# VH-VL binders against Large ribosomal subunit protein uL10m (mRpL10): the designs that were tried, part 109

Target 1, 224 residues: Large ribosomal subunit protein uL10m (mRpL10), of Drosophila melanogaster (Fruit fly) (q9vpl3)
Amino acid sequence: RGKINIQRPKAPHYERARVVAVTQPKYPELPKAKSCFKTRAERTQQQQENPYNEIIAREVRNWLDHSRLVAFFHLSSITADDIFRVRVQLHKQNLHLKSYGSKIIEQAVKNTRYEAIVPLFHSNHCIVFSPDPEKTAALLRIVRRVPQMVLLGGIVEETMLSRNQLVAYAQMPGLHAVQAQLVQTLSQAPGHLIQQLQAHQNSFVQVLDVHAKNQMNEETPKST
Short names: E, the ipSAE of ESMFold2; O, the ipSAE of OpenDDE; V2, 0.75 times the mean of E and O plus 0.25 times the DockQ between their complexes.

## First folded at step 7 (VH-VL)

Design d84 (from k9 with light chain V100Y; framework fv_anetumab)
Fold by ESMFold2-Fast, scan of step 7:
Structure d84 (fold): chain C 224 residues (1-224), chain A 119 residues (1-119), chain B 111 residues (1-111)
Amino acid sequence: as target 1 above (224 residues)
Amino acid sequence: QVELVQSGAEVKKPGESLKISCKGSGYSFTEYWIGWVRQAPGKGLEWMGIIDPSDSYTRYSPSFQGQVTISADKSISTAYLQWSSLKASDTAMYYCARQWDYSFPLDYWGQGTLVTVSS
Amino acid sequence: DIALTQPASVSGSPGQSITISCTGTSSDVGGYNYVSWYQQHPGKAPKLMIYDVSKRPSGVSNRFSGSKSGNTASLTISGLQAEDEADYYCSSYDSSSTWYVFGGGTKLTVL
């Protein structure tokens, strides 16, 4: 909005008589102005923040904030028709399958308790969100039949759970029993999924050795 | 306790049909899938496929797709492995085991059914 | 052909430690922390000894431990005992084929 009002300033009418002479172009000054102008444009491009990335990162944070169930999957090659069918089945159960780039995920979870999930997203991945944690059983029933989707873990009621803990949660027989056992499950392993995710990170570092090596070769810390 | 009990040993001739069974007890049969594993004499383990007893959904390894049929009857907590026409190369020990899905371990195993196919 | 590579045999004396390797690719052992190990005594069904790379089911001795580095998982048996003499199989899910695979197996001999 500010650039609309300020982008077209009109030339001031009240100036000193010598303004015309002072503003005359001089050969030695023009080449310097061109070099400075090019450097300024390059600097502006370098400093420009991509608004698309921040908008999508905010979307991811909103999904995390409003979802009581979040599940993380590795996604292998799958046809557009097959993933569409999975998305439709999930949607009928108020389960929302989303895919985001690893940089978007990193940006969304940076400085949060969920920062440890970033290594899971170095390869193809997807996330399922739902406001209803009782849908965990329906989720796992649907994705069990999608061999291209491998369950990595999840978040239930803001608590990180391993894949084994998610399966256990899904098998709980009713609301009262679910609540009692959920408290027990959460009490047993507040950080268990993080430990499993860190182990996955070590595995992924070696799997993505070429990518990690390229990143390391581009940066060498010379001072602390 | 979780237990899987398989049917007894079978001796068959090439071309005959066969259906072997695996009965689960001590857990909710429909909550876990049943995987089938083959072990030829003196050889290693080969994963054949898996079934969801709740609706009889199946997946097979390519080596066994079209060679065998996996089925289940959830009313009696029993899974089956069957051949329409046996070959001598089907001679092996066959194990059933509980598996949550194809990416999970086989956590409880049946005792095995020895199938011998010879003329 | 086998999906995961294991040595055909390994041997050790009582009280020693031995390690069995299991090498795959980025689509199986290297892609996930879901490697399992099974013990099979002659004439018996396999028994799950390790799952998710390093976890033990209830009732499995703490002498059995698992680890993984990149595409290679390892089963280590410490304080080797005569009863450990068996065949050992590693396993993993393979995302390229989308099914479960086994290693070729390793015969452990306790000398």
Scores: ipSAE 0.642, ipTM 0.841, lowest interface PAE 1.7, mean pLDDT 79

Design d85 (from k9 with light chain V100F; framework fv_anetumab; at its last look DockQ between E and O 0.10; V2 from the best seeds 0.00; counts 0 for: placed apart)
Fold by OpenDDE, look of step 8:
Formats: C-alpha cells, sequence, structure tokens
Structure d85 (fold): chain C 224 residues (1-224), chain A 119 residues (1-119), chain B 111 residues (1-111)
C-alpha cells in the first residue's frame, strides 16, 4: 500500500477536480470601501460643501426671509458698467441687485418654502430684493430699460408671482387691498402658478436636453 | 377696451416725407410701450422698433436703425412712425402694437396703415 | 442674430389637428426665449393667440395650444375649422441679441 504522500497529494481525477472547482465556495469580494470609489460627481458634490458656500447660502436665505419683494431675472451678456449703472439706479430706490450661483441658490432654498424658485436659475440670473412691496412699479420701470435683464417672476408678500402677475400687481392702484385679493387668488391656485412658472423653465430644460441630445447624435460618427 | 387706432392709408412719391400715427385708448398709455411692425406686400412681419411713451425712450431693430423715426406724444396718447425720405421699398402695411417691454408679446394691434410709395 | 424658422405652409382637413413648428437657431441656446404666436387673416391685423410658449389670452379658443421642445416651439390647432385658415407667425425675444423677432410665417390651408 503506497505511502500517501501528504506533502504532494496526487492531483484528483479530472472529473473530481471539476467537481471540486465548481463546489468551491465563492467568497463574496470584500466590500470595496465605498470611500475609495466615490464617483467624480460624488466627490465634486462633497468638495462643494465649501464653508464659504454655506455662508453665501445663508446670506441668500437671509435676503429672502427679510424681503417682501423679490424679483428674478435672466441676465444675458451685460457689461460690468451697465450692471453697475443698473445697480445704482436700483439702490436709489432701496432695491438690492444680487447675483448668485445656481448651486448656491439651490443650497440656500433647499427644504424651504422657496424651493420652487430653483428651476428659474438654470442660466445666468440676478435677483432684486426689497423690503418694500410698493417698490414693484419702480423696480419694473428701471429694469424694463435694461434689455439684458429679462423678468422671470417674483415673490411679493410671500406669494410667488409669474412675470405677468408681477406686472399686473405693479399696475394696481391700491396696493394693500389688491395685494390681499391677489394673495387670495394666488393661494387658490398654487399649482397652476408653479406650473406656469415651471413651464418656461421646463421648456428651457427641454431645449437644453434636446440640444444635448442633438450634439450627442452629431458626435456619433456614422461608422460606415 | 384696449384699442389702437392708426391713421389712414398713404400714397406718396419717392423722396417725400411721411408721418403716420397710432392712438391708444382704453388703458394707461404711458404704462405700456408701443412697437411698430412692417409687413411688405405678400411678406412676413418685421419688428421695427419700440417706444416708451412716458419719456420717449426708443429702440430700433438693427434693420431699421436710421431708416425711420419713432416718436410719441403722451398728452394725446399717440405714437408716430415717420420717414424723412420715402423709398419704393417702404411700400408696406405698418402696424402699431402694444407691448409692455421687449420680452412681452404684442397683445393689442392697430388696424394697420398701408403706405404706398410709387413714382 | 436669432432666426425663427417656420414651414411655409401647412394644410389640414376640418376636424383634424395640425401643428406648426417654429425652430430657433443654435444661438438661442442658453437664453430665455419667450415665444408667442399670432394669427393673421388676409387683410387683417395680426392677433395674439399664444404667449409665453403656452399661455392663451382671454378670448382665444382652447383649440389653440402652444408647446416647446428643445429649440422648437409648436402651435397646435385642434378641431380644425375653416375660420382657422390664416397666416401664423411665431415670435420670440432673445435676451442674448436683445431683439424681438418674428418667424417667416406659415400659411395654413383648411382643405
Amino acid sequence: as target 1 above (224 residues)
Amino acid sequence: QVELVQSGAEVKKPGESLKISCKGSGYSFTEYWIGWVRQAPGKGLEWMGIIDPSDSYTRYSPSFQGQVTISADKSISTAYLQWSSLKASDTAMYYCARQWDYSFPLDYWGQGTLVTVSS
Amino acid sequence: DIALTQPASVSGSPGQSITISCTGTSSDVGGYNYVSWYQQHPGKAPKLMIYDVSKRPSGVSNRFSGSKSGNTASLTISGLQAEDEADYYCSSYDSSSTWFVFGGGTKLTVL
């Protein structure tokens, strides 16, 4: 009876080797530490928690909370000098022109009553703040002369208004009585207002998406 | 009711001057701007320019800059479009329309003024 | 410069739905464009039918609707009627160029 060589066991028969190979427990790969494989997007999101951004976001929130009039504008290519001139004109009326990044706005309004404004900030924008809702007419008078500033909408007395509603509000003679009525009307159809405000934004996003898709399609070389 | 009433049809010769009018009613004339639109015979609409009647602030489309003059008299709620020297190519229907600002639609239109320039 | 392109003509039968397109140039990308639609009958002044892409003025039939996808705005007329035969113009304000512009117009024929 040949000494069983315990140091070099004879390779099992081919069939047995196959069975052993198939029956070997597949140990789950140790979960790769999630921290090492954060996607660039996740890293960028984490890096964006810059303490500075938080401070600015807090500032934005403070402006929103203390303003009775807030107007949102698309800002096209405008010179620094032109912006300065507009700022001076607005300042004379106690209107404050501010510009913030979209990410900062998003951070500032996250989980707040102002979250609905986020879709307005897909492109270059500026915001005008005022503690006085009676300055709406003055604001619109000034900004109408600035073709690079396009009115998107606003918030008056905590009510979100479309650009048309804001114009209508500015034209009303008795601000307090009309304001109450407007608020009542707006309170009854918050969904429609949001939809109207969002419709333009959604349209813009859709345009961008289509453009992006078209660009992607153009970059796909027809492999002929 | 908002209404814009334009002056009547004009027949002119090349080189002549012309001023046509657009009178607004039924709204605060100084709260809205007035845009002018040209439509050549059988052609499309062309935005010419706009005026704020409150202080006569004007802006022209590049194609019409220096070709026409837009003015307004807020005391009589009237906007004007004028030529210093008409050309045959100025033959067209001209419309005035109410426009709140550049980004707002032309919501109310005049009936149009036909200008014919022929030798 | 912003240019709005419309089909020269569209036709439909009574009761059908038709769509007129208005396509902006690539320069419109990144700006807020407000699109309006106007109806013009022969010998008449244009009438505003749609503004801000999809809003209807008071007195405009609900058969008229507006939409936008990408760089293309669309006017849809449902339940086509003989009275709908007219020229239709799209318009847009481009904040980049800071000009108000019209499309080339579309002649709608009701067959």
Scores: ipSAE 0.849, ipTM 0.927, lowest interface PAE 0.6, mean pLDDT 86
Fold by ESMFold2-Fast, scan of step 7:
Structure d85 (fold): chain C 224 residues (1-224), chain A 119 residues (1-119), chain B 111 residues (1-111)
Amino acid sequence: as target 1 above (224 residues)
Amino acid sequence: QVELVQSGAEVKKPGESLKISCKGSGYSFTEYWIGWVRQAPGKGLEWMGIIDPSDSYTRYSPSFQGQVTISADKSISTAYLQWSSLKASDTAMYYCARQWDYSFPLDYWGQGTLVTVSS
Amino acid sequence: DIALTQPASVSGSPGQSITISCTGTSSDVGGYNYVSWYQQHPGKAPKLMIYDVSKRPSGVSNRFSGSKSGNTASLTISGLQAEDEADYYCSSYDSSSTWFVFGGGTKLTVL
């Protein structure tokens, strides 16, 4: 939801063309004398200002803001043909595989509730986005057969989940009440650290164990 | 409640065929994959491969690719490990275990099937 | 193949704490927080003791804990008991080879 309804951003080559147009316009360079008045910090900051990165970071933020399902993967060496086949399978399920540089992801999530995901992206990675959290089971079914993609975790209904929590979510019936209950349970504690999410998963597992045990204890009722 | 029960010990001669079984209960059999692990006498654990019982998708460790066949019959919640022609070097304890996929832990294990191949 | 290195043996006395190491590479132990530990008593099937580096399955004693630093994961057993005497195996997924790997195993002796 939100103001910008971009669930299917433009293809990378179109965005690249736009970025080239933005970065290619050259304005006259500052005189040599003026460049001597810039501090190291100012020069470093100007060198780090890349319109390309900011445009793509906005694209990432739009995907995050308008996707109810986001899954993060480590990506090992994979052929172009293999990743293309995975992308096609995912696309049929309204799941959108995207690859972004770690610097772009850091910039996109900086000062947001999702900043805790940044450490996940220090190596090769990719992200799958979808507007439909019911597609989590379909997502995991497809990626389970891609050995080069290792699930790191995800975001469902704006709640950060570990890989085990995402698997548990996928195994639950597609009931809105059950999903809302899971989100509510995981969001009751402040903070967005991975360790905190793991603690919530342990609590959730314990609740499920207690519920299952209570159901088992109530099985096989007998009068005598 | 989750339990994996394997078939009994086998004594075979080199060149004979063999198929051992692993029956799951207490969970939705097609929701989890079944991994197979080999342990030669006095040696450590070796991961052999894995099967998705829902459609019999398999993935093997390179050391076992072409050496064994993993299969499953979801209608009876049973996975299988089979050899077309046994070798003396196949003598080992074979375990099946539940595994979400190849990157997840083996969380529940069968009791093991001892396979002895000697002339 | 065995990709992960464990000491062949470790020993301790009842009540002591012992630590078993598991060393791999950046593509397995160092690449993810997905190290598992298994306990195997003689003549029995392995039992999952730790998963995801430090998490315990239901029913596993809190005397068992796991940690990781760089490419080395560690299993620590506190308040050592006679029944802890067993072989211990670590495991991880190796993204380089794209298959599951075990460590060589460590025999724990309680003296």
Scores: ipSAE 0.673, ipTM 0.845, lowest interface PAE 1.5, mean pLDDT 80
Fold by ESMFold2, look of step 8:
Structure d85 (fold): chain C 224 residues (1-224), chain A 119 residues (1-119), chain B 111 residues (1-111)
Amino acid sequence: as target 1 above (224 residues)
Amino acid sequence: QVELVQSGAEVKKPGESLKISCKGSGYSFTEYWIGWVRQAPGKGLEWMGIIDPSDSYTRYSPSFQGQVTISADKSISTAYLQWSSLKASDTAMYYCARQWDYSFPLDYWGQGTLVTVSS
Amino acid sequence: DIALTQPASVSGSPGQSITISCTGTSSDVGGYNYVSWYQQHPGKAPKLMIYDVSKRPSGVSNRFSGSKSGNTASLTISGLQAEDEADYYCSSYDSSSTWFVFGGGTKLTVL
């Protein structure tokens, strides 16, 4: 018998992010000391330990509420000058690059359907927000030249998409009905939602490409 | 159907120049990068670098920086790998492959171009 | 050039299941679910078999599966067939170099 390496894997996957978030309660939590009475100073100190987190969490909630495109990235070491240049380049396209602590993200998405994104923020990250989902192609073309920004996935029209689905979305023609049907089909997938959506992405994009090419060939005017 | 077709095998002498090609079809050529991969005889795969054909943005691995030139002509959906002065150590199979960015797979590959450099 | 560790060779008999490992670090295999596997027959170009750790492109047999635990990814080939005899390479993004990296390759022999 030859050399066989059989290893049992145990690793977190993006397709499991929703399940992990549902089974993972809010962290970190303040120690809950229940006593008959707390002094005014203790109450004031407890509340003051989080005031900036709540202000910034409100900012994140506001971005989520007003953005039809949200993209998540892991961020490797990058100079302040380089990230500023990327931020300016994105801003020209109405794409808003932000970074927040994982604690703030947890507070911002608590009790929302976006709670599943919290595990993405345990490492260094950044987020791009935009009201314009049509800018997805521009976003991806800019950031793919920034090797320190690694695409993890996103939210388009209030539906979570894997990175492969986000790329597929960016390559689609901008018809409202086609975009809505893609998002609707992905949100109806049975069990292991993220895993199923990633598996269907290449097939759907290929079908759309064939149909678009067939329609273009049939409708292209002929010149003399 | 996505297809990458490379130019034919080359037999060269040290010091000669060479430009090999990779023509893409069946997809929007400017929407994806083209990466170049080297495989010396009997050896593994080495990622050399990439080009975005839309505007010729390039990036090279440190091992190949200054050793080759990657270019593209998007009007004919073709990427190129070029040496100004070949060395015997450049003898290898060279593949082109399609890639979205640094973290995505090489999903479609050309058939390869064998470059042989000998005195 | 080689950042990911694979065994140099593995072998198995027809009908068996076999697993090829790909070990990296927290900056690549451990840090991202973006491991890919490529099959290369002699004289042929590599072919993508698995991407994003466990996903199969259309047209790839379901006998090929992928998984990851910690810093180690695995390619499993069930129901081993003679045509599976080939070289297999893993790949990943590496955040420490900000580059795409390959493993050293594994030669699979079907006995």
Scores: ipSAE 0.667, ipTM 0.857, lowest interface PAE 1.5, mean pLDDT 79
ESMFold2 (binder alone), look of step 8: mean pLDDT 92; pTM 0.940

Design d86 (from k9 with light chain S91A; framework fv_anetumab)
Fold by ESMFold2-Fast, scan of step 7:
Structure d86 (fold): chain C 224 residues (1-224), chain A 119 residues (1-119), chain B 111 residues (1-111)
Amino acid sequence: as target 1 above (224 residues)
Amino acid sequence: QVELVQSGAEVKKPGESLKISCKGSGYSFTEYWIGWVRQAPGKGLEWMGIIDPSDSYTRYSPSFQGQVTISADKSISTAYLQWSSLKASDTAMYYCARQWDYSFPLDYWGQGTLVTVSS
Amino acid sequence: DIALTQPASVSGSPGQSITISCTGTSSDVGGYNYVSWYQQHPGKAPKLMIYDVSKRPSGVSNRFSGSKSGNTASLTISGLQAEDEADYYCASYDSSSTWVVFGGGTKLTVL
């Protein structure tokens, strides 16, 4: 623990508490029944409507919407000290390790473009967020030494990537993935450009998949 | 082309030391890890351990922890497996193979080094 | 140590299809889509045939395919050829041990 104040700042604490109380959302008063008698069904329904879950779900959506890099991991048994050290190493690279319950993630991504990630979270898991996709290589270098964390896949620039595609992306120079995609597009006959541009997400994923497969069968230096 | 080339067969007596090698070529040696796999005569494959050549970080399976040492020299793109004192039970074929990490497949394999420990 | 269960042997005739099973637990085969298969001819090094359950490296015949159901992964070889006669090993990452574990191996005989 750090240093404590030599005095209690009564006025700032008072003002802060007062501001929170004033800005607290006003909910309509519940109908006269302040029921402490609830059926199992009513309790289950109230738990599903828990404001806490919606607040955390909104936090998850905010992380997804404002992160250009999102990586998903399975997390096996790990000590609090070990995960803390990993979190510190990641934070130094502007990588933010978060853990959320599967139900919260499902609630957060339901009816959104991210709904496809739900099957990844059926067991113990964690997510790393970053606004900087260039940090993918740093992320994988750090996590590579944490055998309790197994890479499942990720999202880079709104594109869903398998683990092999994410590894391939990490091995490309900053503009290389874009350059590879452009080279693939430019190698096509005139007239195919509109189709490739409209299918840019699939083309990007396919370029990375080909690169990942080439990593398995042959490897060349970058930009050779 | 990615290639792993291992040192030649060895015949040793119990108690002798031994160091075998695995040289990688056709890829950036420090971007991939090297795993070691043992195969006793007529038996299956056993994963022994792995090394990150970039800084020589190693991890062993418990069956081989303290029995062997894995090392690497990134300046010559070579990984090593060594014993301080061989036992007859160390008689086996030893393979090196490229892995990205613990959870990734062994994608390219060396030809193997046969180690025979007898007499 | 051997963690994954494979049949000791499987046989088939040229042109037929055969399947080799690889059974583990929820901490390995059942927990992840990271099963790989290796082919080993007598006196030779193993060769990666399948990775990530069902994907083939370039240069591997499309006669080889992989699948998984629950805790059991399967390697299927269609249109059997004499050259397919070999030992086949499955492998998976195991979250309990935190490294790769191999199956005991299956000897495929082409009759």
Scores: ipSAE 0.470, ipTM 0.754, lowest interface PAE 2.4, mean pLDDT 79

Design d87 (from k9 with light chain S36N; framework fv_anetumab)
Fold by ESMFold2-Fast, scan of step 7:
Formats: structure tokens, sequence, C-alpha cells
Structure d87 (fold): chain C 224 residues (1-224), chain A 119 residues (1-119), chain B 111 residues (1-111)
């Protein structure tokens, strides 16, 4: 059951609630398509440290630190009404769509374990955050119906995954052991894995895709 | 083993209706979408559209919007491509292929159905 | 009309390497790392050879490799063999149209 907010928090609790509101988006005040769109001038802006950028960079770090699921999307031109409907669908699943400039993202993740995400953004983009990695399948079902949003990859339990690996993760059985094994394997060599995903032909991603496809077959369980 | 099997070749007259099929096996049919690709004689590949078999959500390329109907019956793991009234210009090889969504590759292909429409 | 530009034909001798180009725009080839390559032998269905610019499906020879620079993707076939003789098609998702686009195809002849 949904909660009814009939009482406003008092000054000390109000300040805490205010901090939460500042660091997290709140429906129906969620940004519309304009918040995801970046002009050419904004995309080509020189990187400079200023108070505004540092504040927003801290917001991005806060989202990354409090989210066990982060998904990255390229966002093509989309109407304000359409992106609003997508935000509403995502919000119902505790999925929070945010948009930030590439320079702000670079500033936010510099010197962190997430620094490798910067090259994923070459134009307009959106990021979806959630504290719940179980929502990966729900996320992918929603965005499949939005051709303007193209999945680039993501982070699950602090492990970077390609888009193919995210799809495979979402298709894995509900066995905690199997999913934990996958995340554990990927976390063994994050730097090397990223290089393989970018340049190597016989990559781990291909093996993962084959495994995911085999798991869908009723005859796939081999006598072990 | 993932496999897509299409119906046999068809020879039709202009104005006739036609429905060709594509049966998937070796995977969860409703987990993946089915795309349709046309190849006119001696020409290249053209993406026609896609269907989600789980709820029959469809999307067409502008060139084929209103020209064909894509449908699916998930109970028998089969997708369909249908014409209400064939034209000679519909003569082509038609392929179905598995695709996770719009931006993913067509990873497993049917053998193709040749449709010949003579005037 | 052809959305992505490929050369009509390319030829090589056994053991040689050849490259097939696929040129698009910033909304398709240049916009993403989601270029795919398909091989089609006469009278047969296409087969996925390369996906996401440079990745190979299981069962595809390591002689096939893919790359991309700006708006141009390339398929390279090393150690050419007679069975490589086929038509090759590139494809990409186009964010401008929000649909899949194909190249015109390249006929590879192994002499």
Amino acid sequence: as target 1 above (224 residues)
Amino acid sequence: QVELVQSGAEVKKPGESLKISCKGSGYSFTEYWIGWVRQAPGKGLEWMGIIDPSDSYTRYSPSFQGQVTISADKSISTAYLQWSSLKASDTAMYYCARQWDYSFPLDYWGQGTLVTVSS
Amino acid sequence: DIALTQPASVSGSPGQSITISCTGTSSDVGGYNYVNWYQQHPGKAPKLMIYDVSKRPSGVSNRFSGSKSGNTASLTISGLQAEDEADYYCSSYDSSSTWVVFGGGTKLTVL
C-alpha cells in the first residue's frame, strides 16, 4: 500500500527531508525532456571548475553511492510528454531518470571506481538510478518500448556491465548463487574486462550472451 | 538450439491475400522480438518492422506502415507477415529474424520465404 | 534508397586481407557502437558475422574483425578463403528515424 503524507516534518526532520529532496528527484516535479536535452554549445563547453558544477557533481556522486543499479542511455529527440510518461513508468518501479552534462559526469567520477563510464557519453544521454538491482528486468522492459532511448551499459553492484551483459543479467534465473557468481566473475578484473569489451573479438560478453541464450532452452540443462 | 523456420514459397496473383509464417524454437519465444526483413530480387536488405510476441506490440518502418501486417501467436511460437492485397512490387524474399529490441542485432535468421506476384 | 554506403564490390586472392567500408552519419554509424555485419551466400539467409562494431558470435572465424572510425565502420577479413565469397551487409540503428538501416551490400569475389 502507498503511504499518505498528511503531516509535514518539523524543522530538524524537515531539513533532513529537504536534503533528500535536493539529492533525489521527486514526482510530479520530475524534470521533463528539456532536462535531458543538451544544446551543442552545452556539449562543447570547456571543462572548468565552478561552484555550480561542483554541487551538481556531488549530487551525481550521491546517486552513484546510493544506487545498486545504474543504467546509461543515449537519448534521441523526444517530446516532453513522452519522456514524462517514461519517467512516471520508471518511478513506479523505483527507477529514477536523471540527465547531466558530460563534463559534470567526468568531474563527478574523476578519481573514483566509476571513472570508466565517461567514454560511454558522446552526445545526449540519460542515466537511470535505483537502489534495487532486482529492477533491472523491469527497467529493460520499459525502455524497449522507447526507441529514442538506446541502452549503452550500466553498473550493477558496483560492477560495470555492457548492454549485452545487462540483458543477460536480467535473463538469469532467480538463483542468488548464479547471479552472485556472474557479478563476482565480472569484478575480478574490471580494467581488463573493459579493454576486452572495447577491443577484443572473443570477449567475455560473447560467452555471457551464449550462456544467457542457452538458459532459455528447456533442453539446455546438460547432464552434469 | 535456437531455430527459426519459415513457411514455403508462394506464387500469387495481384490482389490476392497472403499470410506467411515464422516459427521459433529452442528459446523462450516471448523473451525476444521478431523482425522482418525484405530482399527484392537482386537487391539489398530492407528492415520492415518488429513484433513483441508477448503482447503483439508492433512497430513498422515508414516504407511498410500500412502495406503489411505483422502478428504473432505465442501459444504456438509463431510470427506472421500478412498482405491484404498483393502487388507485383511485393515480389521478394522475406526473412524473419530474432532481435531483442530496435538497437540489437538480428542474431538468428529464418531460411526465408520467396513470394512471387505475377501480373 | 540506401541508408549506409558500401562499395558495390571488393576482390582478393586466397590468403590476402580485404576491408569493406560502411559509411553513415552521426545518427547511425557515428552515433553508437552498434554496427552489425551480415554474410549472405547466394540462395541462403544472411548470417550475423560481427555485432556491436567488433564482437563475434560463437562459431564465426577469428579471421573476421570489425572496427569503426567516426562515421565509417569497416569489416576486415584476413587469410581469405574461397568460402568467404559472398555478399556482405552492414547495418545500424538510426536514432534519427528510430529504425534499423542497412547498407547496399558488397559483393566479395575471391579470385
Scores: ipSAE 0.624, ipTM 0.831, lowest interface PAE 1.7, mean pLDDT 79

Design d88 (from k9 with light chain S36H; framework fv_anetumab)
Fold by ESMFold2-Fast, scan of step 7:
Structure d88 (fold): chain C 224 residues (1-224), chain A 119 residues (1-119), chain B 111 residues (1-111)
Amino acid sequence: as target 1 above (224 residues)
Amino acid sequence: QVELVQSGAEVKKPGESLKISCKGSGYSFTEYWIGWVRQAPGKGLEWMGIIDPSDSYTRYSPSFQGQVTISADKSISTAYLQWSSLKASDTAMYYCARQWDYSFPLDYWGQGTLVTVSS
Amino acid sequence: DIALTQPASVSGSPGQSITISCTGTSSDVGGYNYVHWYQQHPGKAPKLMIYDVSKRPSGVSNRFSGSKSGNTASLTISGLQAEDEADYYCSSYDSSSTWVVFGGGTKLTVL
């Protein structure tokens, strides 16, 4: 009778218990949020649990495959209480804030079109998933007020978008406006449409290149 | 055409109150923040703070917290910068500019409002 | 207030290339790719010339380019023209508490 709902991946047991606890009125302490801000001990524990990583990589893939909105963020130092408030606010909009180790992300996206996102996750990061692409505007409105969360880019309707493209998408007033914009773009010279598509792809690649360069600089200080 | 139009120059005496305006047009006013930038005579640019016109959320630079008030009226697509009691040190050019969030550029700027405070 | 470090002035001749530096810390320029450059002519409002380290808005000449290495971002202007004579300001996202920080500005003289 019970079957795996692929369209709605299960939240991890620790997260479900925490959400249930938060929904109960008058708890004296707020639960510590650990998904986006990981301590040294938590990072070490992840490295020691390789078989678990393979299992969680499947959950990440399910989130990626069944979310019509995926947004990637760099995360600066933020208190557990502050990130927990953001997570709760996002959850009310059917936006699911997750953080996974870089090895898990690499395993989940290896040999897929999304393999290019791996360099984004070499530093502190988090991802927001949603089945509803119309929630992009709500997502960005919430995250704009969290200066420690910096938008890197995203995937909307299986299309990779730079941060500027994702912001532009959020400002579109719905499906009819998106269709009108497409018609206007297609009515321009064919070269202009190609240039726009190339610019969008180049913008995302540039973000990835900068991240890769920053990661190389972090590997070892230039000694000579 | 995105445009920000600011109110005209002001000449005031110390202790007087002042409210200057910045009117946006050519875009959805509530979708962008309005940032305020100060430039003292012969000096550089200083970011003062922002307002989200959709709900009047404000954030100030530590240097300007408590010194000015930023407000907005989304029904007329206008943001405001105001002082309860001006000081001679408030003499400066004040710019408003459109900004998506803290990490995004100030992409369209008003022409500036010169505020001169002297006895 | 904390400001990013720029040289006070830089000069070049028509047709030459010049570079203006903008140095911060790991909490601003060094930590993120969110450095922007503005051009200001005397008596005029600033104009966005470069955003996100290296990207140009529509209408900005290809002669303007940006880059970053560690804690230092750079604006390069090639093929200098008389109309490039202006003040140039960098700005960066700042995670430490100021949220947005400007450089002190650089006066470009085209001789």
Scores: ipSAE 0.180, ipTM 0.612, lowest interface PAE 3.8, mean pLDDT 78

